Miniprotein binders against q93zb6. Designs and how they scored, part 2

Target 1, 365 residues: q93zb6
Amino acid sequence: SSSSSDPLLVKAAKGQAISRPPAWMMRQAGRYMAVYQKLAKKHPSFRERSENTDLIVEISLQPWQAFRPDGVIIFSDILTPLPAFGVPFDIEEVKGPVIQSPIRTEEDMKRLHPIDFEKLQFVGDSLKILRREVGEHAAVLGFVGAPWTIATYIVEGGTTRTYTVIKNMCHTAPDVLRALLSHLTKAITEYVVYQVEHGAHCIQIFDSWGGQLTPEMWERWSKPYIEEIIHAVKKRCPDTPIVFYINGNGGLLERMKGTGADVIGLDWTVDMADGRRRLGSEVSVQGNVDPAYLFSPLPALTEEIERVVKCAGPKGHILNLGHGVLVGTPEEAVAHFFETARNLDYQTLFQNHVPAEKAEPELVV

## First folded at step 6 (miniprotein)

Design w4
Fold by OpenDDE base, look of step 6:
Structure w4 (fold): chain B 365 residues (1-365), chain A 81 residues (1-81)
Amino acid sequence: as target 1 above (365 residues)
Amino acid sequence: SPEEIKKLIEEAKRLLEEARKLAYQGDYEKALELVQKAIEIATKALELAKEAGDPELIFDALFLIWFAELLQREIEKKLKE
C-alpha cells in the first residue's frame, strides 16, 4: 500500500502515526536568507524570479539545502495564474501587485477565459524538478489563493486595506461578483490538480483576505467557493492533503472545518490547545509559532516550539509559524527551529499518549 | 477484533464531538460525563489494540485519550468558575 512511502508531512496531514511533527515555514524561501538576497540582486524582478523554472527551483531549494525542512513549498505567488486566465498584472516595488484593468462589470468579465497551462509550464516543470531533488525526504508543497482573495486583487486593482470596492460589489453587483468567483473557482481547481499532477504532495489554499470579512460575509462569499475547490480536488486527487489557511482566523475556525480541508492552518493569535478543542479530533492542524519568536534567544524559541507541539497533541500536527518568516529574521534561528523540530519525539513529549514501537528506523545519513 | 476496536474508537470520537458541542452551549456537567465515558471507551480500545499489536489503532486510541483529557481540563475549569 502506497501509504508507507508518504513523506512525514503527508502522514501528519492524514493523521497517521509518526514519531514527531513535520516542520516547514511559510516564506521559508525569502529575503531573510543571504543566498536569496544575492539572487534577487542578480534578478531584480519578482516576476522574473517566480516565472522562470531554474530560478523557481533554485529559490525553492535554498531552504532545503540550508535547513532540510519536511516541506518544500514552490517559490511562486498566488497571483501567478492570473495571466493564464486573462488577467494581466504587474508587481511594483512600492505598491506591490497592480492590476491595470480591474474587473467590476459584466463587460470586464468577457476578458476572462479558461486557464491556459501553456502559460504556466514553469510551475509544472519546477514541481517535477523539486519532486526529484527532494526525493522521499520531504513533501513538495503547491499552493493557491482562494477565490475571494484572488477576486479582491482583481476587483480592487491590487493590494487594499479597506476592501471597499469588492465589499460594495457584494451589494451593488452581486451577480458579477458571483460570476467572477465561480470563474476563479474553476480556474483554481484546475490549477490545484495541475500542481498535483506535476508533483505536489500537498496543497495549501490561502484565503489571506478572508479574515477581513465578517463571519457571515465569509460564509456567503468565500466559503462556498473554497468548499467547491476542495470537493473537486478530493474527487480528482483523493490522496492529496489540502491545508486551508486564513490569517486572522480565530473567529472562523469552526467554519473553516466545514470546508473539507484535511489541515486547518492556525495563525499565532490562536491558542493551539483552544484551536484543537474548537476543531475537534478529526482535523489536523498546522502552526502556529509567532514569527517574532525567531528574533528571541534560542532557548526561548525552543520552549515555544515545545509548548506549541505539546498543545497540538501527538497526532495530525504540522509544525509551522502562524504566518510567514519576517524580513530580518536570523538564519540561525530558522536553522535552530528545524533542528529542534527534527529532535522532537512524541514518546518523550507525551510519555503516556504515544506507543513506543513505531520508531521509524533512523535513516543513518 | 480490529473491527471491534474501530467501533470503540468511532464511539469515543462521537462522544467527544457531542461533549465539545455541549461544552460550547454551556452544559459543562453533561459534557464532562460524555468526556469521561469517551476516556473509558478509548482506554478499552487502547487495551484491545495493544493485545492485537496494531500500532495504528494504538495511536488512534492514545490520541483520543489525550484529546479527551484536553477537553476535560477545560470543562473542569469552567465548572469551577
Scores: ipSAE 0.665, ipTM 0.883, lowest interface PAE 0.8, mean pLDDT 94
Fold by ESMFold2, look of step 6:
Structure w4 (fold): chain B 365 residues (1-365), chain A 81 residues (1-81)
Amino acid sequence: as target 1 above (365 residues)
Amino acid sequence: SPEEIKKLIEEAKRLLEEARKLAYQGDYEKALELVQKAIEIATKALELAKEAGDPELIFDALFLIWFAELLQREIEKKLKE
């Protein structure tokens, strides 16, 4: 299976023997860092920061330089590929993402076309550079939004708190919605493969709005499309693990396992021991320290990290937060999180594990 | 042999999956019986893996013992309720 040259994160995702859990954080590059704030003042357009190769690379490497995480995720957005298949968008300061021409009818669907990777060259170029910069010392992560989540933005025209247009469309125009979801599934599949081919070691799928569906609706309108992506990617990229995360996923965990993802990301509202029991012995987990613990005294943060790791077990765990890093998080706490993770040792943490006899130093003849 | 150890590991996994399903159905006494059997099998696998000096099989067996204990604690809690 995977070679010993794989990054620690890839080994963990595949359930291989390792001495400690790898760690990275969702939104580990961002507004909580002073260096990011300085860069964002000089380049105030999010579209520029997320679509300029040099800026993407600089931002993505800021947490690497400061904290040496076991994973470096490309600075990007789940909406970034939309113009490449016919859906232009803007990002407004207050409203956030705006899709001025939503897709809600069969006529609207005519604007879609196959994904055009020439419009996404900054993603591929950035991934190649990141892969060279971190080498074997960290995994490079790419990511995508799940078809339901992307369709939500495209149908609603932005973010709303009600999602009434797409939910109503499930009943009033189901064939149009299924055609949209199928197009997105194909485009997202190709975009995952593109990221892998350009340097990503691991891909995370975000179904950010999947938690807004009842489990039965999620099974109908989200899960089948995620399954199709994962199936196709595993055939074309067999060495690339896939992490699957839904915000608010306590009611969906067992169903998420059914997608075939290698790793299920847990939010912090799920007890890790309960999540492990519910998911069974054959899938890996990611998470799930509450991001609010980064505001705690450092000894309390250490205790919580150790508790989460003990609850996740000595196999198949990627240590992470249960959600993205919060604005205002102290950089010292983030540094402490990564230092704590690097100093963990499964042999010590899991006392029924027999220590390795090869702990002695080497000597030169 | 490694093949014998892998067969023990796969049997322990099968028993734990069955135990988990039984516990979900509320059949806690049967679930506990299967968990205890899985611990015996995974412990045997661990013993053989250590004799063979195979670190991946040692790792897999230890994980299954840990996972079985996780299930056992929850099942025993439910039996006391």
Scores: ipSAE 0.657, ipTM 0.894, lowest interface PAE 1.6, mean pLDDT 90

## First folded at step 7 (miniprotein)

Design v2
Fold by OpenDDE base, look of step 7:
Structure v2 (fold): chain B 365 residues (1-365), chain A 81 residues (1-81)
Amino acid sequence: as target 1 above (365 residues)
Amino acid sequence: SPEEIKKLIEEAKRLLEEARKLARQGDYEKALELVQKAIEIATKALELAKEAGDPELILEAFFLIWLAELLQEEIEKKLKE
């Protein structure tokens, strides 16, 4: 495909000349939207909503229809592939994810098998439909959990606050943990490639629990497996940008750059200009408006968006929140965020020093 | 030539990365010298890129200047403390 036909978000990720930053939000499809709440009442199971092609597509397109973001992320979960490689899980309303049979021993590892894509057809079919529905007007986003993050759920048996079991395995059963992480690395690599082959323009890797490690432990137990995924994906899918995100990543930025990701996702606790100083010219950034600003007066939200965009600079920025949209966020504020993003111009923001992009054809509404 | 512009851009990137390492080590004086040299080289690259009419080289050179100025501001703040 000619570089000229890439979605705005893909151009930004590659650091190409564009007129404005592309915008999307983590959890842009979710409980803050009335249309989602209505659908979730009709289909109360999260697994039902996230594992049925029609519901995935409908939910993923809710923010597309309402707000026209530059990125449309598939409605899914980082745990969605677990049953496809031998780890069953449930989602309980109060506890969240529950893995009834944790993997902690070499015997437990025998339950793992190669990823079976017959069990993930709803993901592939959904990505194909989303790619058709958004056309050239947005990037379709796939995503995965990082091996350490997925391993944390598998070893802990669900959500943890202490990470004591998996952190202890680093010392008491390091070979079992390395075997698990290596198995997950292979499965996640194939799952990323599968998502790209089915129409994802860009992939986000979430190492949500990587930020709970010391920098040394992260470099030892998370980073090498992320580097392996990125290297393997880049070899098979060289034109697909990879976004790498860790929540609470302020201490890890320089280490994150070493993974080979095209884009580093920043949370709101990182100053965007500091993030740019630390990361340098060879990597793009995503973020990082505080999700709480969506509860502020719209003028204050506009000012904060403009501040973040100015701090990110004229190249290689994907405008986002620093984390997912909060429950109770006004839909009007989300609409205003995307309207503000569409009205930004780098020539105006940076005093005409940025080359004019050829005007994207206006979406004739 | 586009090759000359790219060479200037790569030299500016190298200097900026070295300046960033020196600043992290607390050698703010040498970091400032390298940042200023990076700005000078990137400015020359920007002028040549404008003359060549290459929008990607223009953006790359301008972004390096912008990023170098951000690093300069931080270094200058640290030298005043």
Scores: ipSAE 0.712, ipTM 0.899, lowest interface PAE 0.8, mean pLDDT 94
Fold by ESMFold2, look of step 9:
Structure v2 (fold): chain B 365 residues (1-365), chain A 81 residues (1-81)
Amino acid sequence: as target 1 above (365 residues)
Amino acid sequence: SPEEIKKLIEEAKRLLEEARKLARQGDYEKALELVQKAIEIATKALELAKEAGDPELILEAFFLIWLAELLQEEIEKKLKE
């Protein structure tokens, strides 16, 4: 039997019968919103905005207050946990994140230690508050970066366009790289469980830079560590769905399914019908409206949303963009996206669907 | 019975998975044969689920038919080329 207390998003992730797809957006809190821009001007440090409980909660709830998405993701960064296991970082105006002491050698590895949640209390506290604030009206989402993506930052020393240091390490220092990836896998596993224990209903894994690998290299250097995380989390947190997303993932879909994730997030370059056909019946999908459609006339946006939902099938779909919301996106278009999603009805769209329960809670001011 | 309907659904899933793998490998004629069998079995499951009045099993069977027809369309397109 299905739990009547599960949010719509959790039910969709599990492939349960529902009357419409839940919707949320990657980067739904951010620079496209006037309210965020005003807050960011008052608090110009990204580290402060992402590490102060009151600011995290305020920012995370901005899209909730404006649009009532079916999911509320914590405002955070995939690098946020790094100091908690021995990797300090700074943010510079021009370069962005800077890893002060990259890890490239066996000696560098000595700086790593088990993840220390005393340094991450703001994450746990924020998740608990978000869970109370949204109640039964939305799912609270946590997230992590995959070990390959995190290792890329740590090895490169920050943001990179070339990834040449870590790719070279695959050949010149594979034992050190495997040890780093193994340490990260353990730390990230504990961090996922920590977020679940403090209120997250669902966890998204981002392998943002996994798309920089050929499929064979991805199978060697990223997939096994993601598999280990998902296996451990499913054992320890059996009620918590895991969404797995890679930017530029059209060539990897079947391999991503092999990680054991409950939901595969599709980027906008994949035809949703093609992705659904390739992934089969055992996983749910997330996505994948091109964020550029938010700049289209509203009727065209409606039509594209309906097309994507029809292509995703009558169950197992979390409606989302295929990438994060773009800076400059009209807030009216984002509101329209969520209004359209709330007005969908699977029985009408598919004619043979039989909904199990009501999908839309009433809005609360 | 619900258990018999679930067994039909599971067999349809198995056939569809096998058909998808064959189609990926380029074996479209064998894939088409299996997808057609999956549709037949899932359609029987749908009919029994409707007679039983079980909404969850109705949706499961319908979803498999929907997905199988999506795969069949792709296979048939490839066979014409």
Scores: ipSAE 0.587, ipTM 0.880, lowest interface PAE 2.0, mean pLDDT 90

## First folded at step 10 (miniprotein)

Design t6
Fold by OpenDDE base, look of step 11:
Structure t6 (fold): chain B 365 residues (1-365), chain A 81 residues (1-81)
Amino acid sequence: as target 1 above (365 residues)
Amino acid sequence: SPEEIKKLIEEAKRLLEEARKRAYQGDYEKALELVEKAIERAEKALEEAREAGDPELILDAFFLIWLAELLQREIEKKLKE
């Protein structure tokens, strides 16, 4: 049932009639904002900021207060659930994520256990608070890493540039890797459901490292586990849109369509019109303004937003960047992006061929 | 009827998917024929959806026309090469 009360972002994800694309940004809460920098100086640990309910809520609401995006994503990390299923990790300032004990053998697999939500209460509590704070004016977004992406961190012991250990395990220890991916699939499925039950309107799956595979290897080692998650989530949470995003996905679009995701997230290296031609009518798209355009003169940013929206077409578009907001991005440019998005009208953009939405009452700001 | 409009939309979708498949195979003449048929069905669906006053069906039909025209332009470029 299309509840008339769905947030604009949820309506767009479902391909429903709306007057404009909803807008949000990956990393819309982050180091480009002065308020975030001030908070990060008080709380220097990333884990402290991402694992404390009050700090998660405060940080997640910084973009909401400043810019009123149509989507408010929880401030978290794709690695946040790792300790809850038996993988401790640290975040070092220089190296980023560090996993002290990589999982590479059947013996290492014995350290894994089912996901323990008592260790993730700060995520659930934060999502409930965010849902209350934004009301019906925005979608609360949850997110997870895809099994392949999470397995990459676990197997490599942190961030990698070569992916040599996990890519080698595809050949040298395929049963161990399949067991790991299957365990992660179960844990991530339960974690998605947990986020939805605690107030996420929409879930984004990040297969950030899936784009580093050959298309064949991605179809073999990433896609089946993502399909399993999406199918399981759709069965338990049928009304929750799923956004599926891979950075560098230009070669994977047709394969991504097969996952059952409601929305395919595009990076800026994909032409939006090409993305629409390739994906067809049965899936929504998200993106895909180059984050670098936020450093351009505001008129050029406006023109690029309008170009991307016109290339996406009148249905099933979530306006976003092709990737996260860059460090040093002017807050004024982010404000202008959301203002531009709010002022878009599909009737004007598509020559009055789109149905007039009954004017939602202007949110008197 | 809404059911007849939906049937036209689904026919347009099938034709458009076949057109895309033919274009990918390099059969641009057949792809063009199919996309033109998809547009015809979607235009009829749009007219009937407007008469019915159904905003979702109007949008579905219009989006199919828009997407078909987007494919048509690429096919027509390939036929000129």
Scores: ipSAE 0.732, ipTM 0.901, lowest interface PAE 0.7, mean pLDDT 94
Fold by ESMFold2, look of step 10:
Parts: structure tokens; sequence; C-alpha cells
Structure t6 (fold): chain B 365 residues (1-365), chain A 81 residues (1-81)
């Protein structure tokens, strides 16, 4: 059971009675903000911005100071822990992340070692500072990439549209791939616990590439490792909710529930009412306003936020976008999103509920 | 009384979960039967929770009715196809 001091977001994740949904946004700190752009001009290296404690804290708190979201996620990257277990990487201006020495063979696997938290002190230090700075007013969120997603970067050597190397490896070297996924599962489990121990209230797992797999391939090569992480983390950190999100997850929702996650994040392509119906009563949901609505007139944005909240039901909802905030998004729209969320009231939204097969009688004048 | 209300809620949850599974498997007639039973239990729980003035039990019962009706609409749509 949560204490009365738990943040609103933690209570929502656990399906507890609350008066409104908490709100935060994926990529809420970033290039759409003028203050971020100014800082990024002074510190043009993404690795520096994401691996220097002072910069991480400053960036993470930019949306907090501007919008007061109910969650403050650490500014980081799913690849950040890779050097800590033997996989160095670079960031190139055009290609993005590059892994110069991919792991594709049993011999390559020998470069892996147990995760070394001495190389991740900036994460722990940043989480502690964020926890202190937001106090009782917001949840601090950490995050990780799922083993399949991380493995795609490590095997492919960077980003890809086709996944041809790792998909071929499923057939030509399945034992090596299983060993890699198992190592990542262990490393990621420890990294989740590390983030919780250093201040995170809630952890989001991103399986960014999971939506690109057929459901059968996802069940074979991604789900078991995610399930193992969640099971281990729930044992060691029983008070910490886990949010699980996949881009393009409409065909996977029931399967995602099977991982044991506390919250299933929906992307914007899923109708929230449909997602709620398919997921049932035992998990909470996150999402799923289409980020394109942040470019709409503010009344239209308000209507869509209210529609999504009504579709998610009177509990167990973390209001969010269906994917990250887009570059070019007006800051005024983001402010409006959070102000709308703070002014919602479940009692008002649901006290006039009409039974499923009836509508309100038309007013006769 | 609160213990009786919680038992009705847990029974409604079990019926609704089984209805959801049956609907996923295409067994819409059985799924509809189960949903109707879930609504019956949850509506009784809601009435008793309101009489007791317990806001958390009221919300729990209301949520199950809301979710059951959402599932019922989909099942009925499928039965008409």
Amino acid sequence: as target 1 above (365 residues)
Amino acid sequence: SPEEIKKLIEEAKRLLEEARKRAYQGDYEKALELVEKAIERAEKALEEAREAGDPELILDAFFLIWLAELLQREIEKKLKE
C-alpha cells in the first residue's frame, strides 16, 4: 500500500483513488524549449549534456520550472549505461549513436562485463538532486531501454530501418543472441534498482524497436527478457511502479500486459477506450494525446485532453502524449496541457455517466 | 458490510476478466453472459458502498461498471456482425 506521502503519479500507477490524473510528457525537456536551445548552443555535445551531473539536473528541471508537471524524468539516454558494461559508443552529428565495435559473435561477447556503477555516478547523483529539488510536488522518473531494443543498437552498430543483422542472427547465431539478451537483462535489472536506490519513484521501460517486430517474434525475442526484469525488480523494489511503453503497440497490448508491468503506455494510434477495454481492470494506462494536438488551437487541445481522460476511466491513468514532444511545439501549448490537467476533476467528469446503451435525453424547449 | 462489498467487487472482477478472455477468443455469447453477471455484482456493490458512504468502494464499483459497459458495447457490436 502507498503512504500518504507518495506522489500523485505513484498513486495513479497503483490504481489508487485520486481526484485527477497526474500528467507528464515524454521528451518534456528538449529542443522545443528556448531555454534548452540556449543551453545546447553552449554545450553542443549531447554526450556532455546527458553525462554531466550539473547539465542533467539543469535540463531535467527546465520543464519543472516552466510547467510543473506531476513527473520529472531524468534527462538521459537508453544507451547511457552501455559503457558501464563494456560497450562504448559515440554520437555522430548525422548518424546519431554509433557503436564502433558491435557484438555479433561469441568472441565479441567476451568484452561484456557486469555493470560498473562507478561509470554511472552522474546518473545516481542527478537522481538524488532531482528528488530533493522537486520534494513532495512531483515523482522522479528513471528509465531504461528493453533488452531487445538495446541489443538492436549493439548488434547493428547504430540505428537501422531494417534490423537485418539482428534478425539474421535470430537464425544464424541464436545462442549468441540469447546470451547477449540475457546479459542485458541482468545489467538492466541492476540499473533499474540503482536508479530506484538513488531517488527514482517510478521506472519506464522503453522497447522502442519492439513495435517493429511481429507479435510472434516479440513474444520470442523481447517479452521473456522484459518479464524477467519486471519480476526481479518487483521483488527487490516492491513499492516502485513500472511503466512499459512500445512505439506502435496497437497489436501488442494484451501481450504487453503479460509482462507484469503496472502501467501500459499507449501510443497515439490506439484509441484509449479500445486500449482500456482490451487491457482490463488489473493494470493502469498511460497516454495518449497525439502530440500533433499541441499545434492545434488551445480549445481543441482542451477537448482532446478531456476526451482522452474520459476514455481512460476514473482511475489508473497517467496523462501523457502518445509519443515524445515534437520539435517546434509551442511552449504555450505545453503550458496549457499541464494547466488543463491540473484543473481536471474526476468527480465532475464522471458524475453524469450515461449507461452504455443510452444517451442523455434531448432537451425539449 | 465493507467485507461483503469487497467480495462483490472481487467477484465482478473475476467475471469481467473471464468475459474479456472469452471475447478475445471469439466466444461472444458466453462473454456477454459473463459481462451481464459482472454488472449485476458491481451494481449491487455500488448501491451498498453508497449506503455505507465509502468513497473508495464507490469508485471501485463504479469503475467496474464503467469498464464492463465498455466491454459489453464491443461484444454486442460483434454479435451483430
Scores: ipSAE 0.592, ipTM 0.874, lowest interface PAE 1.8, mean pLDDT 90

## First folded at step 11 (miniprotein)

Design t7
Fold by ESMFold2, look of step 12:
Structure t7 (fold): chain B 365 residues (1-365), chain A 81 residues (1-81)
Amino acid sequence: as target 1 above (365 residues)
Amino acid sequence: SPEEIKKLIEEAKRLLEEARKRAYQGDYEKALELVEKAIERAEKALEEAKEAGDPELIFDALFLIWFAELLQREIEKKLKE
């Protein structure tokens, strides 16, 4: 009965028969929650909140206590592993990530070293605790940033809207950039395995800035490294599904399937029915309710959740937002989202919408 | 048998993947032919899975019928344009 022991979310990711879609939300722990705001006032440093085991566990469990999602993602950041392989960073409340010593040259590359899990014990310890706390009732999720996305932070020194340094580096120092991306690929692969071995049931890869590349550039500078991660992880962790998500991924969906990910996360700008047609019957999907619907009247939110689920089909769907929960989102709407998801029944939704038998044509008089 | 039903399901999946690729290339007439063949296979798989009382195979077949009809509606729309 090994398949019956998997959490609902893992079963959905693997395309197994289930009675309803599991649900969780990107950024389900965060500033929209009053309890998070109180904790953040006491601990104003994001680095402290994301790097102290007790705080990570408390924050990760806030949405669990309030809403009982089908997935509990570790409270962390895609940049969290950077100091463990030689890239110090800070995160400012308003400005976001700051990397004071960017890596742009062969000399800068000398600061990199193999990932040091002694510096990441808080991640492993937190995942073990989360696994214990949620038991059989939810999947524990870990996550990483894709090599291109991480490289944009390391090369640019923080967030930017222009990406001019790394984009120019594609032409001016391609061998250095390839070496950086290869180092990141190795570090991220080991970090994925580390999270799985410490309790994660499922791993999400974020290529948040992959959409800043034309499709041809994405195929050159991002996809091969993601493929390598997924290939290596599937060999070492064959029971662990991989979810792959890109912001603004409408032009890349078919190429994302080519990475070998088990689940493709769709953002809210992609019509779910269209995404399903484009991705085929063999991959699972995640998403993609527009986060703005959490500000709608609750009946409208219910209707949109049902519409998305009907468009995604009767299996292989992880219900989620198409993006992270927005600041100012009413907690009541988040609760309603999860309650709606728990009350869905595929037999009811699809018994009424998909014929079980061939239909004969009728003549009209 | 379950293995015979699984073969019908795998054939339907193969036909649907080819149909999806042909539709992307604009070959809607061939794509529709492939979808119709896939529906035939999936509906036969559903009939046999119901007779066998196998809930996993019933769900697999129903999903493929659902997916095939999703493709079919888009292909038929494109043919009428």
Scores: ipSAE 0.633, ipTM 0.880, lowest interface PAE 1.7, mean pLDDT 90
Fold by OpenDDE base, look of step 11:
Structure t7 (fold): chain B 365 residues (1-365), chain A 81 residues (1-81)
Amino acid sequence: as target 1 above (365 residues)
Amino acid sequence: SPEEIKKLIEEAKRLLEEARKRAYQGDYEKALELVEKAIERAEKALEEAKEAGDPELIFDALFLIWFAELLQREIEKKLKE
């Protein structure tokens, strides 16, 4: 049931009538903010920052306090659940994620177990606190990695540029890889439900490495497991919108529509109007301002935001960047992005083609 | 009635989805015909939704008109190439 009390972002994701697009940014909490840099100097470990409730909440609320986005995403990592289902990892300063014992054989698969939420209480507690702190003024966003993306880290032993080990396993050990992907699908499904039960209004699925597959290989090795997650989550949490995002998705849009996601996230390399034509009228879109525009003069940023919003149309748009905020982005430009988004009106943008009556009460700042 | 308006909206959606498929197949003439029919249904739905005072149906009809015009412009461009 569409409750009139849904956050603006949830209404947009569901394709409901609203006065403006809701806005949030991927990596809106991050190294571009002086407050984050100060906290990261005090707490130098990324795992320390992402696995402690107080630090998660503080970091997640830094953009909320500074910019009042319509979405507040939990500060976490797609790899955060790995230790909870039997895959230990480290984050090295230079290499990034490191998995010392890759899973590549049936014997390696015996290390995997069902997801243990006692090891993830900091995520649940953080989501509850965030839900309380933002109230009805924003959506709390949870997120997960797609099974293929998580499997890539597990099989490669960390970040890869070639994906040669996992792509080779598609041919040399397909049963092992299917077993891994199926295990991850179950674990990620339960983790999505857990995030929703603890206060996430919306979930984003990141298939960051899915864009490195051929379209055929993506349909075979990524898509079915994403469809399984979305179907299971929709059955258990029917009122929770799901955003599905792949970086470099321009060749996959039509295939992404088939997953059952409510929202398809676009990167900046996709024309927003082309994305709308290709996806059709029944799927919402997220994005897709180039993160580089945040380094442009504020008038040029305003014009690009308005262009993207006009290309997305008066329904089912979540304004975002096409990817995460870049390091060195001016905080003033991020503030201006959210202020511009708050001042948008679909009636004005689309020449009174949108009915006036649901004036949301002015958020008296 | 709200039910009749919803039927017009659903008809417009079906026509637009078929138009999109035809355009993807390179049948731009048929795609254009289907878009024009979809606009007609969506405009009628908009008029009836305004008379009924239903903001949600008005919004749905307006979005379908906007989406139809978005398809129309691309199809007309392809017919001139």
Scores: ipSAE 0.663, ipTM 0.882, lowest interface PAE 0.8, mean pLDDT 93

